VHH binders against Spectrin beta chain, non-erythrocytic 5 (SPTBN5). Designs and how they scored, part 16

Target 1, 109 residues: Spectrin beta chain, non-erythrocytic 5 (SPTBN5), of Homo sapiens (Human) (q9nrc6r3533to3641)
Amino acid sequence: TPTMEGSLEFKQHLLPGGRQPSSSSWDSCRGNLQGSSLSLFLDERMAAEKVASIALLDLTGARCERLRGRHGRKHTFSLRLTSGAEILFAAPSEEQAESWWRALGSTAA
Key: E = the ipSAE of ESMFold2; O = the ipSAE of OpenDDE; V2 = 0.75 times the mean of E and O plus 0.25 times the DockQ between their complexes.

## First folded at step 13 (VHH; framework vhh_8h5u_2)

Design Y1 (from X5 with V54T; at its last look DockQ between E and O 0.83; V2 from the best seeds 0.00; counts 0 for: unsure alone 64.2 < 65)
Fold by ESMFold2, look of step 13:
Structure Y1 (fold): chain B 109 residues (1-109), chain A 122 residues (1-122)
Amino acid sequence: as target 1 above (109 residues)
Amino acid sequence: EVQVVESGGGLVQPGGSLRLSCAASGFSLSTSGMSVGWYRQAPGNQHERVAIITRGGYTNYPDSVKGRFTISRDNAKNTGYLQMNSLKSEDTAVYYCATRGDTSFRAIWDYWGQGTQVTVSS
């Protein structure tokens, strides 16, 4: 049973080691937080068949911060992994962004 | 040092085909699958996802290319492919390959190539 699940937009802002990606733009996914892991799926059928996640991120030691209108989206937060990678997320509403922020912060602690 | 190199771009007429390759080297991998993504940027546009193949072999495409493009990979060679058929002028872009090792939990994508140009012109 996931701690939290829902629709998100995401953008990988930094690669591991703080390197810049060659391509970086917003895309849509369904996020699934379970334990210290965040899974991202491109669509609902993909989420129902867990074999098809596009990413499985280890949140141990990660930092999660609210963003206020930065990077061209509303309802945003960032997730900085211990690898140095940084992923930006946007939720459908401020309420959902806050819920994600609280859940991710609790898991990272 | 991990390197990702795209190849296979070029100039083609509308309706033509191209096959792009994405060769990854410097990986210390098992025989398990590498995730591969293809993205593109057309002049004046944002980057967009064109195709992805997950560690488990699941593929996904946006509607703009579905039925025309096919992503695949050869895990033994650490190489991804994008077969592009029925090319249109709107497919003109720089195509970038992204890769993630099958045991990576530290990012969505670990490594990117520098891009290969595809130009579809009458």
Scores: ipSAE 0.638, ipTM 0.813, lowest interface PAE 1.4, mean pLDDT 84
Fold by OpenDDE, look of step 13:
Structure Y1 (fold): chain B 109 residues (1-109), chain A 122 residues (1-122)
Amino acid sequence: as target 1 above (109 residues)
Amino acid sequence: EVQVVESGGGLVQPGGSLRLSCAASGFSLSTSGMSVGWYRQAPGNQHERVAIITRGGYTNYPDSVKGRFTISRDNAKNTGYLQMNSLKSEDTAVYYCATRGDTSFRAIWDYWGQGTQVTVSS
């Protein structure tokens, strides 16, 4: 199973059921992909200690798509969960975005 | 039906204080605490996260509000709070609350409020 770790920005785009949130913004996090689970942490320290994850996303049946310069960030991709929730991510570089997309794609559909 | 309602906003002078509340109803916590995030949007600006508290009780603030804002929660009341001290004119914005009150692994936030206006002016 694929593993990936690195700094990301994330933004809630759709809530479960495909609902639009009342508000959302780009926030920083540390992502940790283990198998079919993507964990988001507030920072690298918390990620290293495996404590207080912001979210644990089940990638089973999820879809990951590269975004081409949309939503006010470069090097972006989206993650659509089976719940209908969609989270946008931005990587620090195009190379990292591609790596994340490939890693998540191998786990998701 | 789950509802999230912000309150406590209003007009305050610079240097003043406000305490926002975020009351969630329609669900009950079982095995974990309530995760809460506070966001704000000022006219002409992007949304900004001003505070977060995780299920485990860990908090985080951006430098813009660190030392002035304090996030907390009462799990028994399904309510989040944002204590805002030493308010500045640049803190003027609509403040939104986001919550996750169950063991969902399907979204970062499950529920959002409609926002409460905070205006800091002399």
Scores: ipSAE 0.358, ipTM 0.712, lowest interface PAE 1.8, mean pLDDT 89
ESMFold2 (binder alone), look of step 13: mean pLDDT 78; pTM 0.790

Design Y2 (from X5 with S104T F105Y; at its last fold request DockQ between E and O 0.72; V2 from the best seeds 0.00; counts 0 for: unsure alone 62.8 < 65)
Fold by OpenDDE, fold request of step 14:
Structure Y2 (fold): chain B 109 residues (1-109), chain A 122 residues (1-122)
Amino acid sequence: as target 1 above (109 residues)
Amino acid sequence: EVQVVESGGGLVQPGGSLRLSCAASGFSLSTSGMSVGWYRQAPGNQHERVAIIVRGGYTNYPDSVKGRFTISRDNAKNTGYLQMNSLKSEDTAVYYCATRGDTTYRAIWDYWGQGTQVTVSS
């Protein structure tokens, strides 16, 4: 069971059904991958205390792809959920983005 | 049918205040209470999340509005609020609210309002 934790930026690109949201921005979070669940927290403190997650995403059936030179951020990857929603993520480094992509890919499989 | 409607926008002078409302209907909210995010689009600028409130009542604000804006919610009314004080010209934007319609977290947000215009000008 893969695990991963670290700082990320996230941006909801598509809503369920593949619809466009009325607004979309890059926002900071702390990501915590446990098994087939990805939890996003407002900050590291809340992540450490496991309190008040922004979202608890079920990765079952999801797909993750690396993004290159798009969306105004480096070191990015996308997560497409079975709902049709797509969330973009940006890691602090290329190495971390690769690690997240590998971990999420393994979980979704 | 799911509806999310913002209201309370308008024209206000610098230093003034406005209170935006986000009323949601047509779906059941999480037992943890209504989660709400407020976003804005200013002319010539990128979209920005100005406030978020999650389960437990925890909130977060960017430095651009911290100390001036306050997000809150009334679970009984399925309504989110954004109290905006000490408004500046740079706060001029269309303000959108977002909320979730399921406890399964199929997305960060499920539903969005149509937006309400806020104009800060002397």
Scores: ipSAE 0.876, ipTM 0.935, lowest interface PAE 0.5, mean pLDDT 93
Fold by ESMFold2, fold request of step 14:
Structure Y2 (fold): chain B 109 residues (1-109), chain A 122 residues (1-122)
Amino acid sequence: as target 1 above (109 residues)
Amino acid sequence: EVQVVESGGGLVQPGGSLRLSCAASGFSLSTSGMSVGWYRQAPGNQHERVAIIVRGGYTNYPDSVKGRFTISRDNAKNTGYLQMNSLKSEDTAVYYCATRGDTTYRAIWDYWGQGTQVTVSS
């Protein structure tokens, strides 16, 4: 059973090594946090079947921070991986953003 | 060093077809598979996802291109492809390729190309 799951918007802000992506904009997914792994699924079918995630991220050593309305979305937080990659997330509500932030922060610790 | 280079863009009439290629070089990972994503940006618009292919050969397309675009890959060549059929003026954009190893756990995408222009007119 996942520690947390739900709808998120996401945007990869930095690539590994802090490199800049050629294309970056917000997209929608279902997030699924289980153990030290965060899976992102582009649609409900793939999320329900737990197949074909667009990303499976290792949270070991990651840092999660709340953002304050930057990057064109509300209810946002960032996830910085040890690779140097940074992904921004937006939740549907402030309460869900807080819940994700706490869950991701505990997993990364 | 890793380089990702798109090719196959150009000018095409409405209803026509183009095939884009995404060649990765210097890509040395433990995995035998390469995940590929195609994104596009029209002038003055946000970037959008148009196709992905990931581990196991699973694909995803937004409704705007579903049935018209087909993503594929050749893992032996570290190359991804986007077959674009029944092109419309709304498909005019710069198309970008993103890649990673199928089992990488360190990012959503690891490497990007510089883009290739697709223009659907006349």
Scores: ipSAE 0.773, ipTM 0.877, lowest interface PAE 0.8, mean pLDDT 87
ESMFold2, look of step 13: ipSAE 0.741; ipTM 0.863
ESMFold2 (binder alone), look of step 13: mean pLDDT 78; pTM 0.792
OpenDDE, look of step 13: ipSAE 0.862; ipTM 0.930
ESMFold2, fold request of step 14: ipSAE 0.758, 0.745; ipTM 0.865, 0.867
ESMFold2 (binder alone), fold request of step 14: mean pLDDT 78, 78, 77; pTM 0.793, 0.792, 0.792
OpenDDE, fold request of step 14: ipSAE 0.875, 0.870; ipTM 0.934, 0.933
ESMFold2, look of step 14: ipSAE 0.747; ipTM 0.865
ESMFold2 (binder alone), look of step 14: mean pLDDT 77; pTM 0.788
OpenDDE, look of step 14: ipSAE 0.844; ipTM 0.925

Design Y3 (from X5 with V54T S104T F105Y; at its last look DockQ between E and O 0.81; V2 from the best seeds 0.75)
Fold by ESMFold2, fold request of step 14:
Structure Y3 (fold): chain B 109 residues (1-109), chain A 122 residues (1-122)
Amino acid sequence: as target 1 above (109 residues)
Amino acid sequence: EVQVVESGGGLVQPGGSLRLSCAASGFSLSTSGMSVGWYRQAPGNQHERVAIITRGGYTNYPDSVKGRFTISRDNAKNTGYLQMNSLKSEDTAVYYCATRGDTTYRAIWDYWGQGTQVTVSS
């Protein structure tokens, strides 16, 4: 059973080392937080089967912050990994964004 | 020194085809190979992902290109490909390749190319 699971939009804002990507866009996914790892799936069936994630992010030492309406979305939070990469997320509601923020903060601490 | 270079862009008529390449160098691939993503930006529009292939071989496409675009890769050459068929004027954009060349879980994408222009017009 995951610590947190649900629909998200995501956008990679920074690459490792804080480098800028050449392109960046919001995309939809299912997020699955389990242990110290966050998995992202583009396909709900793949998410249910826990196969073929597009990313499996290690949250050890990560920093999670609420953004509250930045980058063209509401209900947003950011996840900064120790690599320097930063991924932005948008949840379907403010309550879900708070729940993600709490769950990710607990894992990253 | 990691380097990602797109090629294969150009001018093509509607209904035509192009094959883009994404050559990566300077990093070691895992046994499962390189993850590759293709994104595009048309003038005055937001960026859009048009294809992804994961290191395990899963592919995904948005509805705007599904059935027309096919992503693939050659792990021995550290090269990804985007076959674009049945091109429309709406596909006109700069196409960017994104890569992740290791199995560490530190990002969605690690390296990007500089883009290659695709122009679809009569």
Scores: ipSAE 0.688, ipTM 0.842, lowest interface PAE 1.2, mean pLDDT 86
Fold by OpenDDE, fold request of step 14:
Structure Y3 (fold): chain B 109 residues (1-109), chain A 122 residues (1-122)
Amino acid sequence: as target 1 above (109 residues)
Amino acid sequence: EVQVVESGGGLVQPGGSLRLSCAASGFSLSTSGMSVGWYRQAPGNQHERVAIITRGGYTNYPDSVKGRFTISRDNAKNTGYLQMNSLKSEDTAVYYCATRGDTTYRAIWDYWGQGTQVTVSS
């Protein structure tokens, strides 16, 4: 099972059922991938202490796609959950985006 | 039916204060605190998250509002709050709140309000 941790920006694009949220913004977080779960934390310290989780996402059956600079950020990828929710992510580099995309893809498969 | 309703917006002078409320109904949290996010969209600007409180009660603010805005919640009332002090003209925006139900793993936010207008003008 893949594991990965790193800084990301995230933006919820779709709600469960594919609905549009009333608002969405690019916000910073610390992502932690463990098995089929992706946890988003406010910062690295809170990620290390396993506190202040913004969200815990189940990746079972999810789809992950590279966005290639769409949505106003570079090094982006999208995560579509079985709920219909879609979250966009931006990594600090192309290399990290590729790593996240591959890790999340393998988990969802 | 789940509903999220913002209230407390309005017109205020610079330096003034407002307290926004985010009341969620149609669901109840059993064992966890209410997670709430406040977002805003100012005319001609991108959306911005101005405050978040996690289920564990941790808060976060961007530099643009830090020290002026305070997010809180009343779990018994399923209501989130945003205390806005020392308001500036650039705080003028539609303010939206978001929250999450008992179902985990499926999203960052599950439910959104329709927004409340905040106008800061002399």
Scores: ipSAE 0.871, ipTM 0.931, lowest interface PAE 0.5, mean pLDDT 93
ESMFold2, look of step 13: ipSAE 0.594; ipTM 0.803
ESMFold2 (binder alone), look of step 13: mean pLDDT 79; pTM 0.796
OpenDDE, look of step 13: ipSAE 0.830; ipTM 0.918
ESMFold2, fold request of step 14: ipSAE 0.648, 0.681; ipTM 0.817, 0.835
ESMFold2 (binder alone), fold request of step 14: mean pLDDT 80, 80, 80; pTM 0.802, 0.803, 0.800
OpenDDE, fold request of step 14: ipSAE 0.867, 0.865; ipTM 0.930, 0.929
ESMFold2, look of step 15: ipSAE 0.656; ipTM 0.822
ESMFold2 (binder alone), look of step 15: mean pLDDT 79; pTM 0.796
OpenDDE, look of step 15: ipSAE 0.803; ipTM 0.911
ESMFold2, look of step 16: ipSAE 0.644; ipTM 0.811
ESMFold2 (binder alone), look of step 16: mean pLDDT 79; pTM 0.798
OpenDDE, look of step 16: ipSAE 0.820; ipTM 0.917

Design Y4 (from X5 with P62A S104T; at its last look DockQ between E and O 0.75; V2 from the best seeds 0.00; counts 0 for: unsure alone 61.6 < 65)
Fold by ESMFold2, look of step 13:
Formats: C-alpha cells, sequence, structure tokens
Structure Y4 (fold): chain B 109 residues (1-109), chain A 122 residues (1-122)
C-alpha cells in the first residue's frame, strides 16, 4: 500500500551533476510513493500493473520544496536528489501539492 | 565520460521512412540494459515525448506516432533506435535521445544527445 499516490505533472529541470537537459517540458504521470521510493508511471495501465515506470527515484537525502507557481504551473514543488538531479512536480490542486510536499519531506528525512 | 550521439536524421518526403540511432558510449550498463527515450521539438511547439523503452523491454508511444514508429534497443551495442515509417509533415522536428543506465535510479534521464533534424516535406 503506497504512502501516497496520485496524478502529477513532472519536468526534469536538472540532470545528475546539475547539468541541463536537451529537452525539458511538462509531462503527465501517476506518482506512487512507497517507502523511500517514488515511482512515476506514464499511463494508468502501467501504474495499475506496477510495471514499466519511467522512474523509480531513491528519496534518501533528497530535499523537497514548495515552488508556489513557478515554471508555468500552479501547485508546484521540487525534488532535489542527492545526485544533483532536480525534478519539478505540479499537482492538480494546492491541497494535493501540500500533501505531496509533506509526504516527500517525511520520506527524504 | 559518457557521450550520447543521435544519427539518422534528414529530409524525406511524406510517406517515407527514417531510422534514428542513439549511440551511448562510456556507459556502464546493468543486466537490465539501457533505458532510452526519444523526444522531439517542432518550431514554436513544446517538447514532447515520442517513445520510451525501459527496464524489461516495455515501451510507451505518443498517440500521434502509434503504429508508425517503433522504438528498440540493442544492449550489446549500447544503442537505441527509432524506426519512423509513414512519415507526415507533422513529424518534422528536432529529435533528441535521452538515456539512463539501469543500475541506479538517481534521475529520470541521465544523459541527452544534441538532437538530429527530421524534415518531412514535399
Amino acid sequence: as target 1 above (109 residues)
Amino acid sequence: EVQVVESGGGLVQPGGSLRLSCAASGFSLSTSGMSVGWYRQAPGNQHERVAIIVRGGYTNYADSVKGRFTISRDNAKNTGYLQMNSLKSEDTAVYYCATRGDTTFRAIWDYWGQGTQVTVSS
């Protein structure tokens, strides 16, 4: 049973080492937070089968911050991994963004 | 040092085919192989995901390319491919390859190429 699960938009802002990606735009996913791992699935079929996630991110030591509408979306937060990669997320509502921020912050601690 | 190089772009007429390659070097692959994503940007548009292939060989395609494009990879060559058939003018874009080794999940993508131009015009 996941700690938290729901629809998100995401954008990889920085690569590991703080490098810039060649392509960066918002995309849709289903997020699934379980233990210290966040899985991102590109469609509902893959999420339901729990296969073929585009990412399975280790949150140990990560930092999560509220962005409050930066980067062209509302209800946003960022996740900075120890690799130096940074992923931006947008939730469907401010309430859900707050919930994700709290859940991710607790896991990253 | 990791390097990702796209190739296979060019000018083609509608209905034609192209095969893009994404060669990765300096990559330490896991037993699960390299994950590959193809993205594109047409002038004046946002970047969009075209196709991905991830651990286990699972693939995802944008609706606009389903049935026309096929993503694959050759783990022995550390190379991903995008076979593009039945090309349309709307497929005109710069195509970018993204890669990740499957031994660690420290990002969504680790490395990107510089892009290859595909132009579909009569």
Scores: ipSAE 0.743, ipTM 0.865, lowest interface PAE 0.9, mean pLDDT 86
Fold by OpenDDE, look of step 13:
Structure Y4 (fold): chain B 109 residues (1-109), chain A 122 residues (1-122)
Amino acid sequence: as target 1 above (109 residues)
Amino acid sequence: EVQVVESGGGLVQPGGSLRLSCAASGFSLSTSGMSVGWYRQAPGNQHERVAIIVRGGYTNYADSVKGRFTISRDNAKNTGYLQMNSLKSEDTAVYYCATRGDTTFRAIWDYWGQGTQVTVSS
């Protein structure tokens, strides 16, 4: 079971059911992948203390795709959940984006 | 049916205050991880997350509003709030509220309001 932790930016692109949100922005977080669960925290300190999670996402049945320079950020990938919700992520580097994509892909697939 | 409604917006002079409310119905915020986010879009600008409150009551604010805005929630009323003090013309925007339902594993946000206009002008 893959594990991954690191800084990310995230953007809610689609709501459950594929609905369009009223607003959406790129915001910073600390991501923590454990098994089939991806936790997003406000910052590294909160992640370390396992408090103040922004979200806990179930990756079962999810799809993860690399994005190539779309949505105003580099080093991006998307996560589509079975709920129909889609969350975009941006990593600090291409290497980290690839690592996240592979880790999430291995868990969701 | 789930409904999220913002209120409290309006016209205010610089230095004034407003308190926005985000009332959710059709589900309980107390069972949904208790996360509320306020976003805004000013004319000609991109969307911005103004404030967020997550499970445990932890908060985060945009640098532009720190010290002036306060996000809070009332679990019993299924309502989120944004107290905005020392308002500036730059705070003029449509303000949107986002919240999460009972199924906390399926998204970051589940529901959004339609927005409320805040105009800061002398």
Scores: ipSAE 0.855, ipTM 0.927, lowest interface PAE 0.5, mean pLDDT 92
ESMFold2 (binder alone), look of step 13: mean pLDDT 77; pTM 0.790

Design Y5 (from X5 with V54T P62A S104T; at its last look DockQ between E and O 0.75; V2 from the best seeds 0.00; counts 0 for: framework grips)
Fold by OpenDDE, look of step 13:
Structure Y5 (fold): chain B 109 residues (1-109), chain A 122 residues (1-122)
Amino acid sequence: as target 1 above (109 residues)
Amino acid sequence: EVQVVESGGGLVQPGGSLRLSCAASGFSLSTSGMSVGWYRQAPGNQHERVAIITRGGYTNYADSVKGRFTISRDNAKNTGYLQMNSLKSEDTAVYYCATRGDTTFRAIWDYWGQGTQVTVSS
């Protein structure tokens, strides 16, 4: 079971059902992948304390795709959940983006 | 049907105050409080997160508004608030509310409002 932790930016792209949100923004978070669950925290401190997660994403049946320079950020990938919701992520480097994509792909697929 | 409606925006002079409200209807909280995020978009700029309060009650603010803005919520009323003090011209923007109710959608935000205009000008 893959595990990974690191800094990410995230952006809500689609709401459940594939609906487009009225607004969205790139924001910073700390991602923590444990098994089939991806937890997002506001910062590293909260992630370390495992408190106040802003999202707990179930990766069961999810799809993760690498994005190549789209949506105003480099080193991006998308996560499409079974609900139809889609979240975009940006990593600090291409290497980290690849690592996240592989880790999430191995869990979701 | 779930609706999210922002209110409280308007025209105010620099140094003034406004209090935005975000009223969500069509759902009821049963196990935890609602998460609320306030975003804004100024003309020519991208959207930015202004403030957030998690279901557990933890808050986070953009550096540009720390010490001036306060986010809060009333779970019983399914309403989020943004108290904005010491307003600056740079705070002029359309303010949007995002919320996550007591649902199992497995997304960061479940619902968004249509936005309310805030204009800070002398």
Scores: ipSAE 0.364, ipTM 0.710, lowest interface PAE 1.9, mean pLDDT 89
Fold by ESMFold2, look of step 13:
Structure Y5 (fold): chain B 109 residues (1-109), chain A 122 residues (1-122)
Amino acid sequence: as target 1 above (109 residues)
Amino acid sequence: EVQVVESGGGLVQPGGSLRLSCAASGFSLSTSGMSVGWYRQAPGNQHERVAIITRGGYTNYADSVKGRFTISRDNAKNTGYLQMNSLKSEDTAVYYCATRGDTTFRAIWDYWGQGTQVTVSS
């Protein structure tokens, strides 16, 4: 039973150590937050199988911030991991962005 | 030190083939459980995810390349590959390889190469 799940767009803004990636663009996924872990699945088959996520992120100590439509998308928030990596997310609506922000904030505490 | 280097780009006519390589050092693909991915950027266009392969062999392809490109890897050589067949002018781009360098859940991608140019022209 995930704490939160749903469709998101994402972009890795910073790599671990704060380095910039060679390629940076928005992509689509289904996010699944369970415990302190956020799984990202690129398609419905990956999501259904739950064993082939493209990323499984540890949120312990992470910081989550609302971005309010920066970076060419609306309904955005950022997730800064303790590694120094930063991933930007965009939700389909402001209501869903708020729900993600609240769920991620309570998990990162 | 972890390093990722692309190679195998070049000039090819439409309908031709190329095989890109993504050589990784400082970690093993077979022991990491990490994805290997290929992205591209054409002149004047946004970056595009081309293909990924997971540790377990799950693959994902952009619609524009399905049936023409095949992603694979050789874990003994720590090398990922992108076999590109039936190339079109629209495939002209710089191709970048990305990897996750260990099993730590710290990022979507950990390392990127410098890119290799693919040009499809008559």
Scores: ipSAE 0.512, ipTM 0.756, lowest interface PAE 1.9, mean pLDDT 82
ESMFold2 (binder alone), look of step 13: mean pLDDT 79; pTM 0.800

Design Y6 (from X5 with S32A S104T; at its last look DockQ between E and O 0.66; V2 from the best seeds 0.00; counts 0 for: unsure alone 60.9 < 65)
Fold by OpenDDE, look of step 13:
Structure Y6 (fold): chain B 109 residues (1-109), chain A 122 residues (1-122)
Amino acid sequence: as target 1 above (109 residues)
Amino acid sequence: EVQVVESGGGLVQPGGSLRLSCAASGFSLSTAGMSVGWYRQAPGNQHERVAIIVRGGYTNYPDSVKGRFTISRDNAKNTGYLQMNSLKSEDTAVYYCATRGDTTFRAIWDYWGQGTQVTVSS
């Protein structure tokens, strides 16, 4: 199973059921992909200690798509969960965005 | 019905203090992972996260407010707080509270308040 870890920005785009949130923001996090699970942490320290994850996203049946210069960030991709929730991510570089997209795509449908 | 309501905003002089409250109803912050985030948006700017507290009591602040702002929560009152000290004119913005109601962690935030205005001016 694929593994990936690195700094990301994330933004809630859709809530479960495909609902639009009343508000959203780009926030920094540390992402940790283990198999079919993506964990988001506040920072690298908390990620390393495996404590207090912001989110634990089940990638089963999820879809991951590259975004081309949309939503006010470069090097972006989206993750759509089976719940209908969708989270946008931005990587520090195009190379990292591609790596994340490939890694997440390998665990998703 | 789920509701998140901010309060405590207002006009304050530079160097002053304010304490914002985020009262949640219709769900328990405890059962939703005890996550609360405070965001602000100044005119012409994007939303900016100024504080977050997650389960276990872990907190995070950007450098712009670190040392001046403190986030906390009261489980009994189902309320989150943002203590803002040493306020600056740059802190002027509408402040929003975000909470999580999804216990399955399928979303980062799923409830936001309507915001409370904070104005720092001499």
Scores: ipSAE 0.661, ipTM 0.853, lowest interface PAE 1.0, mean pLDDT 91
Fold by ESMFold2, look of step 13:
Structure Y6 (fold): chain B 109 residues (1-109), chain A 122 residues (1-122)
Amino acid sequence: as target 1 above (109 residues)
Amino acid sequence: EVQVVESGGGLVQPGGSLRLSCAASGFSLSTAGMSVGWYRQAPGNQHERVAIIVRGGYTNYPDSVKGRFTISRDNAKNTGYLQMNSLKSEDTAVYYCATRGDTTFRAIWDYWGQGTQVTVSS
């Protein structure tokens, strides 16, 4: 089944090409990592059925970095896609943030 | 050149309605349609999401606007809409539209408008 899934908060920090968004806010989701793809769902029902994700991100060539107290959240990491887009994530705990970081780094490698 | 332009903002009394439009141009769309998000910020407040519609027609709203706001889209016109009913003074904000173009898998949002002001006051 999925390589990893769980609750996350997310915020898109950069758009493709490194452009700045007009609005940026943290939101809650359930993340689902399968193969080289990360799906984000805002709705528990959609997450359970694995349909209607808000995003389906290609991790090929992506870079994942642990963050230290940046952007107003604890237990954070970033995901930089080859498009130049950057998404920040926050996990419910440091243990879960490390688990996500390990899984994402392994997939992107 | 890619452009995303919001319109339809203005001044309205409490209990009134407004319909915002988000017109996108200059990029390719898939046959599955465009994803659209609406966000807002009042002065001195944090930004917040108020509506999302993704391919397949799935929508999501926070509790603060659920039942009052309705997002929709017209794929033939590359345009998203936000119908805002039963407006309250707390809905006063600049409203921003986000879109995802025909390049899925590369981001959550691709393009943003510059905002349209909504003011709800007596």
Scores: ipSAE 0.719, ipTM 0.852, lowest interface PAE 1.0, mean pLDDT 85
ESMFold2 (binder alone), look of step 13: mean pLDDT 77; pTM 0.783

